# Designs tried in a protein design chat: VH-VL binders against NAD kinase (nadK). Part 137

Target 1, 268 residues: NAD kinase (nadK), of Syntrophomonas wolfei subsp. wolfei (q0aze0)
Amino acid sequence: MKIILVNNRFKENTEKKAQEIAGQLSALNVEVIIDNGLDEPYAGTVDFIMVLGGDGTMLRAARRYGQRAIPVLGVNMGTVGFLSNIEINELAEYLPLILREEYSLEARMMLEVAVFQQQSLLTRVFCLNELLLRSNSPRMLSFALEISGQKLEPYRGDGLIVSTTTGSTAYSLSAGGPIADPQLDAFIVTPVASHIINKRPLVVSPEREISLHLLEEREAIIGIDGQIKMDFGAENRVLIKRAPHPLLMVNLKAKPFFTSIDRSLQRQ
Key: E = the ipSAE of ESMFold2; O = the ipSAE of OpenDDE; V2 = 0.75 times the mean of E and O plus 0.25 times the DockQ between their complexes.

## First folded at step 10 (VH-VL)

Design T11 (from N82 with heavy chain V50G I52V T57K, light chain F35L L55Y; framework fv_ixekizumab; at its last look DockQ between E and O 0.70; V2 from the best seeds 0.00; counts 0 for: pae E 4.4 > 2)
Fold by OpenDDE, look of step 10:
Structure T11 (fold): chain C 268 residues (1-268), chain A 122 residues (1-122), chain B 112 residues (1-112)
Amino acid sequence: as target 1 above (268 residues)
Amino acid sequence: QVQLVQSGAEVKKPGSSVKVSCKASGGTFSSYAIHWVRQAPGQGLEWMGGIVPILGKADYNQRFKGRVTITADESTSTAYMELSSLRSEDTAVYYCARGHTWKTSHGYFDYWGQGTLVTVSS
Amino acid sequence: DIVMTQTPLSLSVTPGQPASISCRSSQSLLYSIGLNYLHWYLQKPGQSPQLLIYYGSNRASGVPDRFSGSGSGTDFTLKISRVEAEDVGVYYCMQALQTPLTFGQGTKLEIK
């Protein structure tokens, strides 16, 4: 068995814990790869991914490994979030189940984000939460939104968020988007400070495709999961689709999403 | 309690196809692999394949050379096994079984269907 | 494919006497974590197979303690300390280390 431990090199406590857990797993004849984000994603085959930390670490793990259809377990280390399943102090209890592969899985839809320069593909990224288009200046953007070939009226505002249902409790929420059931597959399109004061978020079928481009020469940026940033201009286009593979989140312990949502949101 | 209920007996002609269903109840369907095992009269058990419903991915015994198709419908908690180009030697009782792991390997079969007799005769 | 070989293929036992069935695999079923992916099933007459022993030595729920599994690697043994009438049926070992999953030929246990 081979396991990747994903942690955050900028958080010393997660690094130390990763080393400790690696030692424990090695003693059980489990091969361990530690991914602290410094190097490229491990290219070899693995059986399990354990994410040590909070939502940010999970998002990074999802982008790095989510397309491989490998079980991913979020292990919370005292942070507030929505993407961890067990606490670090519970790991010892669940470790036998993990090793025997006796756990449930939950499929979470991811986004496939493709950014183009004219007709050339610049980058393609899979992400768990959202794509953000926003102005890189105090001025509003004018941009076009197209959904499955249907052109909507031009948007004017600070930006736009295209989020998964998983991402509905992230930046989309702060921008006034709805809270979505994570068991539902859908796009959530949330305006950011729209010129139209009451412009409503859209809930869009995962079968549709979303495209964005600027209608004027302005400096903008694209943000992915709040961690990746790239410049976005008038000659760029972004296409958003449902990723071909969902993230397989390990469910060792049932977490009541809706009954705990108020608690979680109050802590943020 | 988990139960697997299979469709009824089938009588088929050589060259035709048969599709057997297996409905699961009493537990989570998507998180466990569903397997198909057949048993010819007076013979042993033969693994045909398995599916991980949440992935929609099936693994097959290559001995069947592409004649087997395993599918799953999560909305109805039902797995299906279709066997095409039927031969007389395909006459057997076909069982569905639940794997104790999410994947098609490593696990044991903790629950079995009641079996479906498929008779292939001219 | 991993070949599973059971011996004997048939066994006639007097009630109260012990029984032993051997299962041999063509390659080791011992996984890196020290777990043997060898399982035992019992198929009673006219019934579906039922889980008896999992991972070589663990009794399934409801299985009497007169049943025991042992072995590691390529050689496994199922033992019944005191055979009872209800133990009649065909016993199968199965490897689950890799696909395709494969069964032994089966061992038919009868009462004398």
Scores: ipSAE 0.800, ipTM 0.901, lowest interface PAE 0.8, mean pLDDT 94
Fold by ESMFold2, look of step 10:
Structure T11 (fold): chain C 268 residues (1-268), chain A 122 residues (1-122), chain B 112 residues (1-112)
Amino acid sequence: as target 1 above (268 residues)
Amino acid sequence: QVQLVQSGAEVKKPGSSVKVSCKASGGTFSSYAIHWVRQAPGQGLEWMGGIVPILGKADYNQRFKGRVTITADESTSTAYMELSSLRSEDTAVYYCARGHTWKTSHGYFDYWGQGTLVTVSS
Amino acid sequence: DIVMTQTPLSLSVTPGQPASISCRSSQSLLYSIGLNYLHWYLQKPGQSPQLLIYYGSNRASGVPDRFSGSGSGTDFTLKISRVEAEDVGVYYCMQALQTPLTFGQGTKLEIK
């Protein structure tokens, strides 16, 4: 068995704990690859991914490995968010189940984001929570939104969020979007400080394709999961669709979404 | 508690097709493999294939040479097995079973359906 | 394909006496972290199969402790320390190391 152990090298207790866990796994003849964010993602075949840390570390793991159909377990190291399943002090209890593959999976939809300059593809990335289009200047943006070729009336404001249902409790919520059941597959399209009063959040079928481009020359950015930032201008377009594969989150311990909403939001 | 309930017995003519359903209740459907196992009269158990609904991927025993199609509908928690180009040798009880894991390999079958008798006769 | 061979194919046992069923695979089922991907099932007359033993030696929930599994690699044994009337049926071993999953031929257990 081969496991990737994802941690955050800027958290000393997390890196030390990752080394301790790697040692324990190696004693059980489990191959361990440590991904602390410094190197390129491990390219080889693995059976399981264990994420030590909070939601931010899970977002990086999802971006790096989410399209590979590998089970991903979130292990909380102190700050409980929406994406951890077990606590670090419970790992020894659950390890036999992990090694025997005795756990369930929950699928979480991801976004596929393609950014173009005119007709040329510049980059393609995947994300778990959201794409943010926002102004990078004091001026508001004027931009066009198309959904499966259907052009909506122009938007004016600070920007737009296109999120998954998992991302509905992140930036989308702060911008006035609804909390969505993460078991649903959908886009949630949430305006940011819209000048146009009737531009409400939209819930959109995951089969749709979403396109954005600026209608006036302005400095803007595209943000991915709050962790990747790309310049975006009048010559650019972004196309968003459902990623080919969902993130496969491991469920070892029941963590009911609806009964924990208020507690999880207060902790963030 | 997990239960698997299969569709009723079928009588079919050679050359036709049969589609057996397997409805799961009382547990998570999408992340566990659903397997199909048949048993001809007086014979042992034979694995036909399985599907992992969350992955949308089915694996097949190649002995059946592409005559088997296995699908799953997550909205109804139901798996289906369709066997085409039926022969008299396909007369058997067809079982669905749930594996304990998200793979079609490595699993032990902790829950079984009641079985569906398919009789192929002219 | 991995071939599974059971012996004997039938077994008649006086109530209260032990029984032993052998299962041999054409290749080792020992893999990864020392697990044997071999499972045992019982099919009682007129019923669906039910899980008895998983990973070679672990009893499934609700299985009496008179059932035990042993062996590793290619050779596995199911033992019943004291056969009871409810144990009548056909016993199957199954390998789950790789697809296609394959069963032994079955061992029919009867009461004398």
Scores: ipSAE 0.303, ipTM 0.728, lowest interface PAE 4.4, mean pLDDT 90
ESMFold2 (binder alone), look of step 10: mean pLDDT 92; pTM 0.953

Design T12 (from N82 with heavy chain S30Y W102Y S105T, light chain L55W; framework fv_ixekizumab; at its last look DockQ between E and O 0.02; V2 from the best seeds 0.00; counts 0 for: pae O 12.4 > 2, placed apart)
Fold by ESMFold2, look of step 10:
Structure T12 (fold): chain C 268 residues (1-268), chain A 122 residues (1-122), chain B 112 residues (1-112)
Amino acid sequence: as target 1 above (268 residues)
Amino acid sequence: QVQLVQSGAEVKKPGSSVKVSCKASGGTFYSYAIHWVRQAPGQGLEWMGVIIPILGTADYNQRFKGRVTITADESTSTAYMELSSLRSEDTAVYYCARGHTYKTTHGYFDYWGQGTLVTVSS
Amino acid sequence: DIVMTQTPLSLSVTPGQPASISCRSSQSLLYSIGFNYLHWYLQKPGQSPQLLIYWGSNRASGVPDRFSGSGSGTDFTLKISRVEAEDVGVYYCMQALQTPLTFGQGTKLEIK
């Protein structure tokens, strides 16, 4: 068995704990790869991913490994968020179940984001929460949104969020979008400070394709999960689809979404 | 309490096809491997293949050489096994079984359907 | 393919007496961190198979203590310490290490 341990190199408590856990697993003849974010993602075959940290560390793991159909367990190292399943002090209790593969999985939709310059593909990334298009100057953006070939009336404002249901409790929520059940597959399209009154948030079928481009020359940014930024200008467009594979989240412990919303949001 | 309920018995002629359903209730369906096993009258158990609904992938015993197609419908919690180009030797009881894990291997079958008798007679 | 061989293929037992069934695989089923990917099932007359023992030695839920599994690698044994009338049926071992998953031929247990 081969396991990736994902931690945040800037949080020393996760680094020490990752080394401790790796030692325990190695003593059980489990091969361990540590991904602290410093190096390229591990490219070889693995059986399981354990994320030590908060929602941000999970977002990085999802971007790096989410398309590989590998079970991912979130282990909370501090304040509880939306993407952890167990606490670090519970790991010893659950480790036998992990090794025996006695757990269930929950699929979480991801976005596939392709950014173009003119006709050339610049980059393809996957994300768990959202893509943000925003102005990078005091000026508003004028931009076009197209959903499966249907052009909407132009947008004008600070930007737009295209989110998964998992991302509905992140930036989309702050911008006025709804909280969505993460077991649903959907896009949530949330305007950011729109100057056009009739631009309400949209909930869109996951089978749609979403396209964005600027209608006038402006300095803008594409943000991915709040962790990756890319320049975006009038020569660019972005195409957003449902990713080929969902993130496979491990469920060892029941964590009811609806009864926990207030507690989780207090920690965000 | 998990239960697998299969479609009813069928009588078929050689050369035709049969599609057997397996509906899961009382538990999760999509995160477990669903296996198909057959048993000819008076004979042992023979593994036919598996589907992993959460991954949308299937794997088959090569002895059936593409005659078997296994699918799943997540919305109805139902797996299907279709066997084509039926021969009299395909007369058997066909079982679905749930693996305890999402993998095609390493699992044990903790729940079994009641079986579906398919009779192929000329 | 991994070949699973059961011995005996038929077993006639006086009620209250022990029974033992052997299962041998053509290659080791010991893998990963020490798990044996070998499982046992009982098919009672007119019924679907049911899980008895998983990973060579673990009793499934609701299985009486008189059933036990042992062995490792290529050689496995299912034992019934005191056979009862409801134990009649066909016992199968199955390897789950690699596809195609394969069963032993079955051991038919009858009361004498």
Scores: ipSAE 0.219, ipTM 0.698, lowest interface PAE 5.1, mean pLDDT 89
Fold by OpenDDE, look of step 10:
Structure T12 (fold): chain C 268 residues (1-268), chain A 122 residues (1-122), chain B 112 residues (1-112)
Amino acid sequence: as target 1 above (268 residues)
Amino acid sequence: QVQLVQSGAEVKKPGSSVKVSCKASGGTFYSYAIHWVRQAPGQGLEWMGVIIPILGTADYNQRFKGRVTITADESTSTAYMELSSLRSEDTAVYYCARGHTYKTTHGYFDYWGQGTLVTVSS
Amino acid sequence: DIVMTQTPLSLSVTPGQPASISCRSSQSLLYSIGFNYLHWYLQKPGQSPQLLIYWGSNRASGVPDRFSGSGSGTDFTLKISRVEAEDVGVYYCMQALQTPLTFGQGTKLEIK
C-alpha cells in the first residue's frame, strides 16, 4: 500500500504529525509520500490520500489529486470545517480499517474551470468549492452569464460565484447562496452584491455549461477555492463544467451534515 | 488519559508459573500493541514479547525458549503475560507498555504500566 | 539480534550544564523514507520508563525543548541543553526495527 500525506508546511503541528504518522505507517510496511505543498504533486500511483488539517488543506489536496480517482480522507487537526471525516485523535482507532480498505466512499462533484485568452487556453483547474469572478477595483463589473448557450441579462455588481454543492457552505453561503445537500450534484450561481436588489441565486443542472466574460474593460480577478488568484480582463473567458471525475471522499464514520450546520457555522 | 494498570507483586517458587495482568483504560485497546518488558534488580530493560489484540497474534523473544505466553481479553481490555518454569534469574519488575503499531511489532512505547515485581525464591 | 551500545554508562552533571548521551546500533536503523527506528526513554528513580524521544528526533508530549534527539543509521545522540534536577534517572535507547526489540545498557544521569 502507498499513501500520500497532505499537510500544510505553514502549520508546524500538521508537519510534525505528518512525520509521526509517516513513521508509523512505514513500520506497518506502508510506503508514504509527504506533500506539504512545496513541490509539484506526486506523479506516481498511490492507493490512498490522507489530508491532515482543515478545509483549506483538503481543497488544495482536491485540486492536486482529485482528478485521479483516489480515496481521500480528511483528518481534522482541531479546526472548524465541513470536509474532514475524523479527528486526529481518532486516527489510531480507524487506521486498521484504512489499511484493510474497510471504508465507504462518497462522491463529491468538482468543477472543471477553463480560462481562455480569446481562443487560447490559459489554464484548466479542477476544484471542489467554487470559482469566483470579482472586481479588482471599487467599481462594479458588467459581465455576461451564459448557461448552455442561453444568454442571461447582463450582470452588474461586485462579482459572481459558481459553486458546487460542497462549496455551498463556503463563500457562496456568505454571499447569500443556499445551503445544498452535498449528496446532490448541482451548480450554485450566486451573485456578489448585485446592483439589482434581490437578484436570486441559481441552482443549475450539472449537465449544463456555464460561461462568463466581461462586457467592458475592467480590472477583475478569478479566484478558485479562495486560494488561487489570476487576473481577468475583457479578452478573457471562463468556461465551467462538471469535472469528469468526482472527489472520492472516504467515509469512516457518519457525518450528520444537516444537524451539524448550525454548530459549524456558529464557529466560523 | 490512557492508563495501564498491572496486577500486584508475586512471590513464586522455582519451577512454578506466574501470570501478570495489564488493564488498559482511557483509550482504544485494540488500536495498539501491548508489549512486555522486564527489568532485573539494578539491570537494564529486556523485551519479552508483544501481542496485537486486533489481530490476535503474538511474537516473543526467543531467548525465553517458549516459556512466555501473551494473551489479551477484549471484553476487559486486559493483556496477560504468563512465564513458566520460573528461575531465580526471572526475579524482576515486569512492565506492560503500549506500542504505536497496529499490524506489526515495530514502534515506540508511549504509555507504561506501573510494573509488577515477581520474586522467585526457594 | 541488534545490539545497542550506549556511552557513557554514567555521567554526573552540574545543574544548568549540557549533557550528551550516545547510542550506537550494530546495524542501520534507517528504514523507508528516512525514518530511524530509534527511541529514547527516561526512567526516573522508582518510576516506570517514560517516552522521551521517538523516531530519533521527535519529542514526546510534555517533554521540554531542552531535550533533543539526533542521528541516523547507526549513530544517535540525546542532548540536554541545560540539565535540571528533574532530569535525574536512567536513559535508554531502543531499536524497534526488528524483533526482538533491544535496549541499550542505560545511562545513569546524576546531579553534582
Scores: ipSAE 0.000, ipTM 0.460, lowest interface PAE 12.4, mean pLDDT 90
ESMFold2 (binder alone), look of step 10: mean pLDDT 92; pTM 0.950

Design T13 (from N82 with heavy chain V50G T57K S105T, light chain S32D N58Y; framework fv_ixekizumab; at its last look DockQ between E and O 0.02; V2 from the best seeds 0.00; counts 0 for: pae O 10.0 > 2, placed apart)
Fold by OpenDDE, look of step 10:
Structure T13 (fold): chain C 268 residues (1-268), chain A 122 residues (1-122), chain B 112 residues (1-112)
Amino acid sequence: as target 1 above (268 residues)
Amino acid sequence: QVQLVQSGAEVKKPGSSVKVSCKASGGTFSSYAIHWVRQAPGQGLEWMGGIIPILGKADYNQRFKGRVTITADESTSTAYMELSSLRSEDTAVYYCARGHTWKTTHGYFDYWGQGTLVTVSS
Amino acid sequence: DIVMTQTPLSLSVTPGQPASISCRSSQSLLYDIGFNYLHWYLQKPGQSPQLLIYLGSYRASGVPDRFSGSGSGTDFTLKISRVEAEDVGVYYCMQALQTPLTFGQGTKLEIK
């Protein structure tokens, strides 16, 4: 068995723990690759991804490896979040199940985000939570939203969020979006400080495509999962689709999403 | 499959030295520690020491007071245990075993040699 | 040195009946991420020791599921749900938390 341990090298505690776990996994005849935030993801074949840390680390792991259809386990290291399944102190207990591949998987829809410059593709990214378009100045943006070829009335405001149901408890929530069942596949389109005060979020079928572009010459920013930043201007277009592959999240321990949602949100 | 094959039985006089070999095959020699464990007749198991071949680092049970020397030759995938100043109490079956770790601690012994009887008698 | 104490030192079991062996360490063998550096070996008559359970509760390859290891910290137990004739031998626990590695006295299992 070959496992990638994903951690954050800028967090010393996670690095140390990754080394410790790697050593012990090696003792169990498991090949281990540590990914602490290198520029390029590991290109070799692996059987399992273990994410050490919080939601941020999971989001990075998802962007790096999610398209490869590899089981991903979130191991929490004392942080508050929604994406970890077990605690670090529980790893020893569940390790036999991991090694024997005796676990269930939960498929989480991801976004495919394509950013264009005119007709040229600048970048394509898969992400677990959301795409954010926001103004890079105190001025409101005017932008066009198109859903499967249907042109909506122009949006005016600070920005727009296109989120997965997984991302519904992230920035979308702060912007007034609904909390969505993670088992549901859907887009959540949440306005950020819309000029229309009562502009409501949209819940959109995952079968549809979402297109965004600016209607005026303004400086804007594209944000992905709160970790990637890109300049966005009038010459740019963004196309959002359901990713061709979901993130396969390992479920070793049941987590009561709805019964613990209030507690989790209060801690943020 | 991994195999550890040890050298043959030895008969030694008190005060002399014995060197037992353990040749590994069927696996990666350098990736695992090699340990030595002895068992006196009718007695339990006693850890003598271990070596990490790739590092050339050996740890010893201090109870032997420096009489034990453990070495490894990566080119031949062979580990050695030399016990000096032999005493009658050193009469035992000596085992080599493969340990899973890059250190002499934490690991378990998944493969064992067949054992080497060393008899110390006048 | 960490002292390992096994109980009982011998037991005679009727085939098909369960057996239980205790191993106690003079200090905790629990490590940071929850692993216990306690291993179990079986030495069958006339043979070299063989690995049964590693890290307290993991069965080695080829070990029947009637063998199980449990415990944490200083108290560990090896259980055989249904003893068979092939299970005859001496069982040893070993700590590998620190050097020197130390074994229990051994528990001799015989068939009635």
Scores: ipSAE 0.006, ipTM 0.484, lowest interface PAE 10.0, mean pLDDT 91
Fold by ESMFold2, look of step 10:
Structure T13 (fold): chain C 268 residues (1-268), chain A 122 residues (1-122), chain B 112 residues (1-112)
Amino acid sequence: as target 1 above (268 residues)
Amino acid sequence: QVQLVQSGAEVKKPGSSVKVSCKASGGTFSSYAIHWVRQAPGQGLEWMGGIIPILGKADYNQRFKGRVTITADESTSTAYMELSSLRSEDTAVYYCARGHTWKTTHGYFDYWGQGTLVTVSS
Amino acid sequence: DIVMTQTPLSLSVTPGQPASISCRSSQSLLYDIGFNYLHWYLQKPGQSPQLLIYLGSYRASGVPDRFSGSGSGTDFTLKISRVEAEDVGVYYCMQALQTPLTFGQGTKLEIK
């Protein structure tokens, strides 16, 4: 059996704990790969992924491994977020279930984001929360949104968020989007400081294809899960669609989403 | 409590097809592999295949030479097994069973359907 | 395919006496973390199979303590310490290490 432990190398307590857990697993003849973000993602066959840390560490794990259909468990190391299932002090209790593969899974939709320069694919990334298009200057953007080939009236403002339902509690919420049940599959399209009054947030079928491009030359940025940034200009176009595979989140302990919303958001 | 309820008995002619349903209740349908096992009269158990509903991916016993198709409909919590080009030797009771895990290997079958008798005769 | 061989194929026992059923696989079922992917089922007359023992030695929920599983690798044993009338039926071992999943031929247990 092979397990990846994902941690953040810039957080000392997660790195130390990852080494401790790896030792315990190795004593049980489990092969352990530590992914602290420094090296390329592990490419070999893996049975399980354990994320040690908060929502940010889970976002990186999802981008690296979410398309590989590997169960991913969030283990909270401090302040509870939206993406952890168990606490670090509960790991010993649940480890036998993990090793026997006695757990359920919850699917979380991901975005597939393809950025083009003219007709050439520049990059393709996957994300769990959102893509952000935003101005990189004091000037507003003028941009076009197409949904399955249907051109909406031009947007003007600071930018736009295209979010999953999982990402509905992240930047999309701050920009005025709704909180969505993460068990739903949908895009949430949320304008950022729109100068067009009738540009309300949209909830869009996951079967749609979303396209964005600038209508005039401006300095803009594409942000992915708040962790990756790319320059975006008039020569670029981004295509967003449902990723081929959902993130497979491990469910060992019941986590009541609706009764926990206020507590979880106060920790953002 | 998890329960698997199968469709009723069928009588079929050689060369036709049969589709047996297996409706799951009392649990998370998509998280567990659903397996199909058959038993000819007076014979032992034979695994036909299984499906991982959360991925829509099925694995098959090659003994059936592409005659079996296993699908799942998450909206109704129902798995299906279709066996085509029926022969008289396909007369058997067909069981669905739930594995304890999401994938088609490693699983022990902790819940079984009641079985569906399929009789193939002229 | 992994071949599973059960011995004996038929067994008549006096109530209250022990019974033992062997299951042998054509290759090791021991996974590197120490689990044997070998499971035992009982099919009572007219019923669907039911799980008795999983991972070689763990009793399923509701299974009486008189049932026990042992063995590792290629050689496994199901024991019933004191056979009761309700234990009649056909016992199957199954390997789940790799597809296709395969069963033993079955062992029919009867009361004499």
Scores: ipSAE 0.544, ipTM 0.811, lowest interface PAE 2.5, mean pLDDT 90
ESMFold2 (binder alone), look of step 10: mean pLDDT 92; pTM 0.953

